# VHH binders against Methionine synthase reductase (mtrr-1): the designs that were tried, part 31

Target 1, 246 residues: Methionine synthase reductase (mtrr-1), of Caenorhabditis elegans (q17574r271to516)
Amino acid sequence: TKPFEVLVVSAEFVTDPFSKKIKTKRMITVDFGDHAAELQYEPGDAIYFCVPNPALEVNFILKRCGVLDIADQQCELSINPKTEKINAQIPGHVHKITTLRHMFTTCLDIRRAPGRPLIRVLAESTSDPNEKRRLLELCSAQGMKDFTDFVRTPGLSLADMLFAFPNVKPPVDRLIELLPRLIPRPYSMSSYENRKARLIYSEMEFPATDGRRHSRKGLATDWLNSLRIGDKVQVLGKEPARFRLP
Short names: E, the ipSAE of ESMFold2; O, the ipSAE of OpenDDE; V2, 0.75 times the mean of E and O plus 0.25 times the DockQ between their complexes.

## First folded at step 21 (VHH; framework vhh_ozoralizumab_d1)

Design w11 (from v12 with D101W; at its last look DockQ between E and O 0.25; V2 from the best seeds 0.00; counts 0 for: pae E 15.5 > 2)
Fold by OpenDDE, look of step 21:
Structure w11 (fold): chain B 246 residues (1-246), chain A 123 residues (1-123)
Amino acid sequence: as target 1 above (246 residues)
Amino acid sequence: EVQLVESGGGLVQPGGSLRLSCAASGFTFSDYDMYWVRQAPGKGLEWVSEISWSGGSTKYPDSVKGRFTISRDNAKNTLYLQMNSLRPEDTAVYYCAAHSWEFYLSPSEYDYRGQGTLVTVSS
């Protein structure tokens, strides 16, 4: 199934957003409009929001790849004929003609902690011997603990890694190959009536760590916080399949 | 060239045991989570086991839990599946598969998969 558009009809904080003592909670109501008839939601169902990656973070990554200047140029996706991945295909949700910006904004999960293969690519993409050594350590058997403590446990993003290793210049094609699909985020409906679904969510925050210079808000909750009445957003009516780009 | 070559399959009686092996080459084996999946005749692919890249975490479906044990030797680029207390319903072609991310995927969503080895459990 393809994503469809819904309308934000209410958005409000249910707690004091400035309180540091209380977790920020917000209530959003979306109108499914004509799509409501097809969805047949039941209590306890979840709305799957197509959450985009932050523009600044996407720009940062593209810049580090050296392709920011061509980020908005249309390109045609094709499967690498040399790929050995099984069932290599362009995901149905991805247009064959796209832009790098679009791909990194809507298709690729840049917030998930990089796996060892990606870290290896990063190691191969730096001119700094110290960075290379450290990155190779992180993806080595000997560096399992360091990888867990530094990368996995704190949930460092690709951007965090690139900040931590400023001389890394990863090839954009390898990022596209290795980054996981950006998956819609589910939120349980607190109510569904009259074609409208209501959800209440708590803001997520990731604190500053050794590998994360500043605290970061969760991708989905931060995006949800940005929604206002009248906004049109993309949602998926069922749990999305997990695809990888070829 | 990426290769996953399964071995160890064969005919076994109910209650018997088999040990499958998967030899990996052409990629950094230790960077990938590894999986065993199986396909019985006339059925779709079924996940039967997974092990993290480090070997520190294993998971099983209820259908094989307590009977099957997945393990790996990263130094040898080899994945193993010890199958005990085999049942006729375990009859299938068993495949090893690789994925680079630490989350469960359906059997059709792996990065790499072998050609499989046939396990037949019959009296």
Scores: ipSAE 0.341, ipTM 0.706, lowest interface PAE 1.4, mean pLDDT 89
Fold by ESMFold2, look of step 21:
Structure w11 (fold): chain B 246 residues (1-246), chain A 123 residues (1-123)
Amino acid sequence: as target 1 above (246 residues)
Amino acid sequence: EVQLVESGGGLVQPGGSLRLSCAASGFTFSDYDMYWVRQAPGKGLEWVSEISWSGGSTKYPDSVKGRFTISRDNAKNTLYLQMNSLRPEDTAVYYCAAHSWEFYLSPSEYDYRGQGTLVTVSS
């Protein structure tokens, strides 16, 4: 599936945003243009937005890695043959020739709570003995409850961890290797006519009631709220794969 | 080489039980959240259960809640699925999968999965 560009043609409040009695909802209409002829949508189908990571968080992470000043230079990814990641091939979500800014803005998920492999890299990337001890505790067998309570349940991001451990300076190549891909965010389409898709969203559309996820309001909702008429956004039209095979 | 090898599938009558195992090698098993996922013939992929890297948190969809139990033994690098009160609708190929973290599941969010083991529930 290849993303394509659509145009924001309206961004309206469906309810009074200042009313105490009605929760705020926003309607976004996007124009599919020439892509509309190739798509057959029905109301209720999902459209997937390719939501970029916030520039401030990307810059913070790249600065902590010591690579912000080269963020816009082209680079080529190579597989480290000694890597511990369970898929040692270059990740399919990372372009082979790209820039660090592009990778961290559009390709890598920097908001997902870090797993133990990433926390171990953070522990190996600090000269502060107290930070190293604490990070090693979080990824140890004895620290299992602490990890759940401190990292997983609160949903701390990589940026949150770097803020909490200011002396950690992770190697950027290890982050590229270990961060998951940034996935498109689904939103249900309320109508589709005349090459235009309308969607309505609120903070309650994506509550953190599913035990496997945090609220979808985070990155995607804030980004959608920032859209204005004339903005161009990347989307996936239909989800093509039901089952991933190696 | 990373491997996830499922076993324990087979033919069972409705109301019966099976215990699936998944042997993991080639990676640090205790660093990863683990999943069971299934695919019935001619159907899409269905999430069956999730267990955190530590074993401290387990989750199930309503379709199997109360009947299936996921567990792990990090010392033996093995994931388990105890399936009780099996129904014909549980007939599927069952896959073991690993993922480091995610906000929500889709099939493309798994880092790895095994080759699967067939479970057939019929009389």
Scores: ipSAE 0.000, ipTM 0.191, lowest interface PAE 15.5, mean pLDDT 73
ESMFold2 (binder alone), look of step 21: mean pLDDT 81; pTM 0.814

Design w13 (from v12 with Y104W; at its last look DockQ between E and O 0.37; V2 from the best seeds 0.00; counts 0 for: pae E 8.9 > 2)
Fold by OpenDDE, look of step 21:
Structure w13 (fold): chain B 246 residues (1-246), chain A 123 residues (1-123)
Amino acid sequence: as target 1 above (246 residues)
Amino acid sequence: EVQLVESGGGLVQPGGSLRLSCAASGFTFSDYDMYWVRQAPGKGLEWVSEISWSGGSTKYPDSVKGRFTISRDNAKNTLYLQMNSLRPEDTAVYYCAAHSDEFWLSPSEYDYRGQGTLVTVSS
């Protein structure tokens, strides 16, 4: 199913947002409008928000790739004829005509910890021999513990990795190939009535670590926190199909 | 060129055993989680086993748990599936598949998949 647009009609804090003792909770109400007829709500159902990646982080990545200057140029997506991936296809919900910025903003999960293949690409994309060595170590069998402790467990993002290894300049096409799909985020509806779904969520925060210089808010909750009355957002009424970009 | 070549399939009697192998080439084998999937006649793809890139974690569906064992040799770029106590319902083409993401995907969403090897369990 394709995402559809809903309207934020209320957004409020349920708890004191300035309290450090309790997790911040927020309640958002969205109006499904004409799409309500298509929504068969059952108690416990969730709606899936199409959450974009943060603009600053996207810019950072694109800059490191050396393509920030062309990030907004329209390009046509096509399946690489040399791809060896099986069943390579452009997802139906992804327009063939797009921009790098759009892809990195809405299609690619840049917050997920990079896998070993991606780390290997990073290793191959640095001019600094020390960085290369360290990155190769992280994606080696010998470095499994370090990878787990440094990258996987803390959940370092691609941006975190790029910060940690400042001389890495990954090719944007390889990132597009290896980054996982950015999937909509599910949130349970606390109530659904009069075409309106109410959601209550807790803010997520990831603390600073060795690989993450500063604390970071969760992608989805941070985005949700930014929503205001009147905002239009894309949602799915059911779990989206899994796919990868070609 | 990426290649996954399955072998070891054949005809076996119920209760018998087979060991499948999958030889991988053209990519960094050790960077990928590996899977066995199977397709029985007239049925869709079914996941039958999973092993992490390091070999430290394995998963099985209930249908094969206790009977099948997945393993890998990263030095040899080879994936294995030991199948014991085979049943007629295990008859299928077995495929090895690779995925770089630890996130669970359907059998149709793997990055690479072999051509398969036929396993027939019949009396």
Scores: ipSAE 0.273, ipTM 0.666, lowest interface PAE 1.6, mean pLDDT 88
Fold by ESMFold2, look of step 21:
Structure w13 (fold): chain B 246 residues (1-246), chain A 123 residues (1-123)
Amino acid sequence: as target 1 above (246 residues)
Amino acid sequence: EVQLVESGGGLVQPGGSLRLSCAASGFTFSDYDMYWVRQAPGKGLEWVSEISWSGGSTKYPDSVKGRFTISRDNAKNTLYLQMNSLRPEDTAVYYCAAHSDEFWLSPSEYDYRGQGTLVTVSS
C-alpha cells in the first residue's frame, strides 16, 4: 500500500460553551479526490496519516551530523534481502533515490527514545571523555537502571540526547541504519461522504499509557493541530481488518 | 556487514535432541535481544524463543516450553537453542533474529534475521 495525497477541506475546533472546564476537540475533513474509488467504510476503519517530523528537529540532527548543507542532495538507498531492518524504507532489493531531508522528515522515527545500539554510536561519536563514559554506561548492563530512569521512561528523543551531549556528532549513515521506521498514525473516520472523510480527535483519543506511543501521540496531535484548509497531507487507506491496530 | 549464521540443524528422530547455534558479526551483539523463529513447510513464521540482551530473561511459547532452552554467550557473539524431546511438528527452518527497540508489532519486524538452518524430525 503506497501513500497518496489528500486535501484538507475543513479544520474546525469544537468547544463546549456551557462547561465549567472546556475540553477542545478538533474536526478535520479531507478530500480523497481520485483516490476515493472503491473505498468502503466499516466500523473501526481508520485513515493512516504519514506525520512528518518537525523541521527544526530534523535540521538540528542533520546539522550535528555535519550534513545539513547537503540535506536536499540526492542519495541512493539499498536493502540487503538477507538482513531485514525495521528502519529500511524500501522493501526487498529495490534501490531508491531520495534525500537526507526526506528520509529524516518522513521515513525515520526521530522521536522514539534511542535504543542501546544507537546510544553506543553516540558514545563512539564524541571526543569528550565524560560524554563517552556516560553514554557507554547507559548502554551497558551496569547502567540498566539509569537507562530506564533517564532515557526510556522520560521518552527522550535523539534530539534531546544530542542536546544533552553537545560534543556528539554522529555519522548520518549510522543513524539511518539504527533509527526506527516512522509509522503512519491511525485516526478513525467519523463519517465518509462524497469523497470526503471527517475525523474527530482530542488529546485523549490515543491514551499515552505506553511511553513509546505517548511520544508518537505528541507528534501527531501537534501536527494535526497545525493543519489548515488547503494543506495537502500524505495518507494510507484502510487496511484489512485482520491486521488493524488501535 | 551484519551477519547472522545459523548452524546445527539436521535429521533427528522423534524424542531426540539438537543444539542450534547462531554466530553474529557486524554489530554489537550484546545490545540486542535475540530470538529464534521458525517456519514450517507452507506456514508463516512462528516465534520460538526470546532472550534479553543481557541474558537475564528468557521467554517461550507453550508449544516448546520445557523442551527448548535459549542461551547466549556475549563474549563469543553466539546465540544457542537447545532442543530436546523433539516432535515431528518441530520440523521447520529455524532462524535467529535480533531486535533492540522493544517494538511489539510482529515477529517479522526484527532488525536482523539470518538465512536459517533446517531441522527435520522424522522416523
Scores: ipSAE 0.011, ipTM 0.521, lowest interface PAE 8.9, mean pLDDT 76
ESMFold2 (binder alone), look of step 21: mean pLDDT 81; pTM 0.815

Design w14 (from v12 with F103W; at its last look DockQ between E and O 0.53; V2 from the best seeds 0.00; counts 0 for: pae E 9.6 > 2)
Fold by ESMFold2, look of step 21:
Structure w14 (fold): chain B 246 residues (1-246), chain A 123 residues (1-123)
Amino acid sequence: as target 1 above (246 residues)
Amino acid sequence: EVQLVESGGGLVQPGGSLRLSCAASGFTFSDYDMYWVRQAPGKGLEWVSEISWSGGSTKYPDSVKGRFTISRDNAKNTLYLQMNSLRPEDTAVYYCAAHSDEWYLSPSEYDYRGQGTLVTVSS
């Protein structure tokens, strides 16, 4: 279905009755407004949030591509007409006029660990022979252990890879071609009353590891934690619960 | 242009064998995990087999385990499916598919899929 906006009406830390520790859970309440009439949710149903990528990571990537200064210019973006990716798309209409900032903020997944095709583009996009050799090794059979140990298991993002390989300047159009679509994140409702849904979530964290210099929380958790009363957020609409009998 | 071209389908009797091939071009084949998926008439897409980009790992659902064998030749950019002991319920269009980001793969999110080859198992 189409995304729609809901309003954040509360955001609170909640003492977890099972943790016996400092507050480790957060509760947010969103108001579906007029959209509630078209939807019927029950506790346990999931709300899918359209979670934006962090602005600092987007800016860093766009700067490394050499396009940060034009990131807010209107442009016509298209899927490479020769690509046959099943999920390759620019959402919605006959024409899509957007910006690079919008695309990298809301449409492309920059947090998934890069796959081998993307790593190969990074290797092709550096003038540093040491970086090229290492990146080609990471996408080779001989480098499979290192890829697993230093990229996939730690969950390094594209930004983490660009930080580790400072001379890589990838072409922005190759990133648009190869990055996965950003997928809405599901969260289970703890309650749904009137036009308002409440959800409780635990904070998720990626600890510091060899390739990641600092601990970080997951994308959706960081974004949810940043929400304030009055913020508007996008969610996917839910069809009636057609797989549950009354 | 990315191309995945399946071949080797046809009509066989129950208990027979077929070997499907998928010729890949237009992308770096060895960067991609490869999949066989099938669609029986009027049914949804069903995962049939998976092989890692290097060929070092293979996976099968219980419905075909022991009867089907996936393999790849990265030097020839070709994916194979050996199907033995075929049953009427194996009747479907078989597609080869590619995905580079196995971390987040859902059954419907392959990067590329071919046009398919029909396998009919009947007496």
Scores: ipSAE 0.006, ipTM 0.423, lowest interface PAE 9.6, mean pLDDT 76
Fold by OpenDDE, look of step 21:
Structure w14 (fold): chain B 246 residues (1-246), chain A 123 residues (1-123)
Amino acid sequence: as target 1 above (246 residues)
Amino acid sequence: EVQLVESGGGLVQPGGSLRLSCAASGFTFSDYDMYWVRQAPGKGLEWVSEISWSGGSTKYPDSVKGRFTISRDNAKNTLYLQMNSLRPEDTAVYYCAAHSDEWYLSPSEYDYRGQGTLVTVSS
């Protein structure tokens, strides 16, 4: 299914957003408009929001790749003829003509903890021998515990890794190849009436760790917090299929 | 070039055992979770086993649990499937497959998959 547009018609804090004692809760209402007739939502159903990656983080990654200057140039996606992936195809919902910025903003999950293949690419993309050694260690069997404790458990993002290893300059094509798909985020409807769905959510926060210099807000909840009345957002009516870019 | 080459298939009687092997090359084997999947005649692809990159975690569907055992030797870049107590319904082409992130796995979305080896269970 293809994403469709809904309208934010209300957005308010349910709890004191300045309280440090309680998690911030917010209520958002979206209007499905003409799409309501097709979807037949019921309370308790989930809406899947197409959440973009933060612009600053995308810029940071693109800069580290050395492609920030061409990030907004149109490019055509094509399947690498040398790809070893089976059934390689461009997902139907992904435009063939796009930009690096767009891909990293809307298509690639840059917040997911990097897998071992990606960590290996990072190791191969640094001029610093100490960084390379450490990254290779994290990819090794011997470094399994360190990888789990340092990367996986705290859920370090690609940006976190790049901060931690400042001399890494990953090739953008490898990132595109290895990064997982940015998937829509589900939120249960607290109510659904008159083509309007109400959602209540709690803000997520990831604390500072050894690999994360500063606390970070959850991708989805941070984005939701940024929504205002009148905003138009893309949603899916069902769970999207899993895929990877070719 | 990435290669996954399955072997060990063949004809076996019900109740018999087979051990499948999958030789991997052309990629960092130890970076990937590995899977066995099978396709019976006229049926779709069915997941039959998975093992984490480190070998520390294995999973099975109920259909094969207790009968099949997946293992791997990362030093040899080889994946194994020990199949015991085979049943006629286990007849299928068995494929080894690789995936780098289990959270994004779809039964049809493996990164790499072999050509398969035929297992026939018949009296």
Scores: ipSAE 0.300, ipTM 0.685, lowest interface PAE 1.6, mean pLDDT 88
ESMFold2 (binder alone), look of step 21: mean pLDDT 82; pTM 0.823

Design w15 (from v12 with D101Y; at its last fold request DockQ between E and O 0.29; V2 from the best seeds 0.00; counts 0 for: pae E 9.2 > 2)
Fold by OpenDDE, fold request of step 24:
Structure w15 (fold): chain B 246 residues (1-246), chain A 123 residues (1-123)
Amino acid sequence: as target 1 above (246 residues)
Amino acid sequence: EVQLVESGGGLVQPGGSLRLSCAASGFTFSDYDMYWVRQAPGKGLEWVSEISWSGGSTKYPDSVKGRFTISRDNAKNTLYLQMNSLRPEDTAVYYCAAHSYEFYLSPSEYDYRGQGTLVTVSS
């Protein structure tokens, strides 16, 4: 199924957003318009929002890769036949003709905790021997516990890792190869009537930790919080595929 | 060049057993979680087994739990699937797939996937 546009017709906080005692909850209503005719939702169904990555975080990553200045240039991706790199491929979810900014904004999940292959690339992309050593430990069998405690459990993002290891300058092509696809985020409908779906969500927050210098909000909930009446957003009308989220 | 080559498929009677193998090359096998997925005729891809990069963790859906066993040999860059007590509903093309993250996203979203091997369970 292809994404389609819906209209935000209501957005309100159901709890005090300034309260420190209770989690922030917000209710959003979207109008499916003409697309509603093709969709028969049942109670418990979910809306799948196409959520983009934050612009500032994307810029940060691109800058660390040294490609911010060409981020908006149209490019065609191809595999270098002379590459000695392993895992060299164009992911199926990445368009051949695109921009780096677009790819990192809409196609790549930069918030997911990096896997071992990506951490290894980061280790290979630093001139600092201490950083290299630590990163290699994290992606080793011996460092499994450290990986779990430092990276996995707190859910460090790529940006978090780059902040934690300031001398790492990863090649952008390797990031494109190794980062997972950014997938739509499901939210259960609290109601569906008159072509309008309502959802309620709680804001997510990730606190500062050893590997995360600054607290951040969840990708999807932060984006949802930014929505206003009149906004047009991309959604999938049906489940894109059977998947298991962490 | 990245390659995943499945083998071991074939025709087997209900209640029989097969052992599938997947030979990996062209990437760091030990850095990836590995999966077996299958596609039955007229159906979509179905996840049937998962093993962590270290081999320390395995997961199965209820449909195959207790009958299938996934294992790996990182030294040989090989993934295995022992299938016991096979049923007609297990008939499918079985694919070996690799993913760099520890959770299953979608049957169609893997870093690498083989061409598959056909398993037919029939009397």
Scores: ipSAE 0.429, ipTM 0.760, lowest interface PAE 1.2, mean pLDDT 89
Fold by ESMFold2, look of step 21:
Structure w15 (fold): chain B 246 residues (1-246), chain A 123 residues (1-123)
Amino acid sequence: as target 1 above (246 residues)
Amino acid sequence: EVQLVESGGGLVQPGGSLRLSCAASGFTFSDYDMYWVRQAPGKGLEWVSEISWSGGSTKYPDSVKGRFTISRDNAKNTLYLQMNSLRPEDTAVYYCAAHSYEFYLSPSEYDYRGQGTLVTVSS
């Protein structure tokens, strides 16, 4: 299905945000407008939000790659035609014109904890011997426990890793190759009436640690909390088929 | 250039055995968790097995547990699936797949997938 726009018509707290006894819950209501006639939703059905990555994190990553000053210029995109990734967005060698900012804002998942191939690229992208040694250890069999304890379990993002390793300057083309596709986030409707859907969600928060100096909320939660009445947001009407295609 | 090439499929009687192989090239094989998935006629993809990048962890759905064994040889860049006690329900195209991200893994998030090899279980 194609994404379509819906309108935010309310955003409210469901529970007291200052009470420590109850997990904070929030509600948004979106108006499907004319799209309601094309869709048959029931309470409990999922709506999929196209959640952008935060601009500050995108800018930080692009600056560390040395490409922030050209982030809004056109570039060509292609994928390997011999063994296609299951979630590929463009087929074969078809050229796609886009920008680096668009790719890193809407197409690539920058919040998922880096896998070992990406960490190896980070190790190869620093001249600091202490950084290189540490990053190579995280990719090694001997470093499996450290990878789990310091990267996977804390949920460190690419930006967190770049902050921790300030001399790493990764090639942007390798990030485009190795970062996963950013996928729409599903939320169940609590009700659907008169073209309007209500969605209730709980806040997701990652507390500060040595690897992450400040607590943060999950990507979708932080974005949902930022929505105001009158905002237009992109959604998919059902689970994207490409998540299930070989 | 990444390649995953499956082999070893064929026609076999119920109760028989087959051994599938997947030859990998164009990436650091030992950095990737490896998977077998299958697609039966008229059905969607079904996850069949998973092996961690080092070979230290294997997982199976109930439908194949005890009958199928996944293994890997990182020195040869090869993934294997030993299939025993085959049933007609195992008839499918079998695909080898790779994924390196351990956080929030999903069967739909494979980095690479091969061409597939057909397994037919029929008497």
Scores: ipSAE 0.013, ipTM 0.495, lowest interface PAE 8.0, mean pLDDT 77
ESMFold2 (binder alone), look of step 21: mean pLDDT 82; pTM 0.825
OpenDDE, look of step 21: ipSAE 0.152; ipTM 0.586
ESMFold2, fold request of step 24: ipSAE 0.011, 0.000, 0.005; ipTM 0.460, 0.321, 0.435
ESMFold2 (binder alone), fold request of step 24: mean pLDDT 82, 82, 82; pTM 0.822, 0.819, 0.825
OpenDDE, fold request of step 24: ipSAE 0.352, 0.157; ipTM 0.723, 0.598

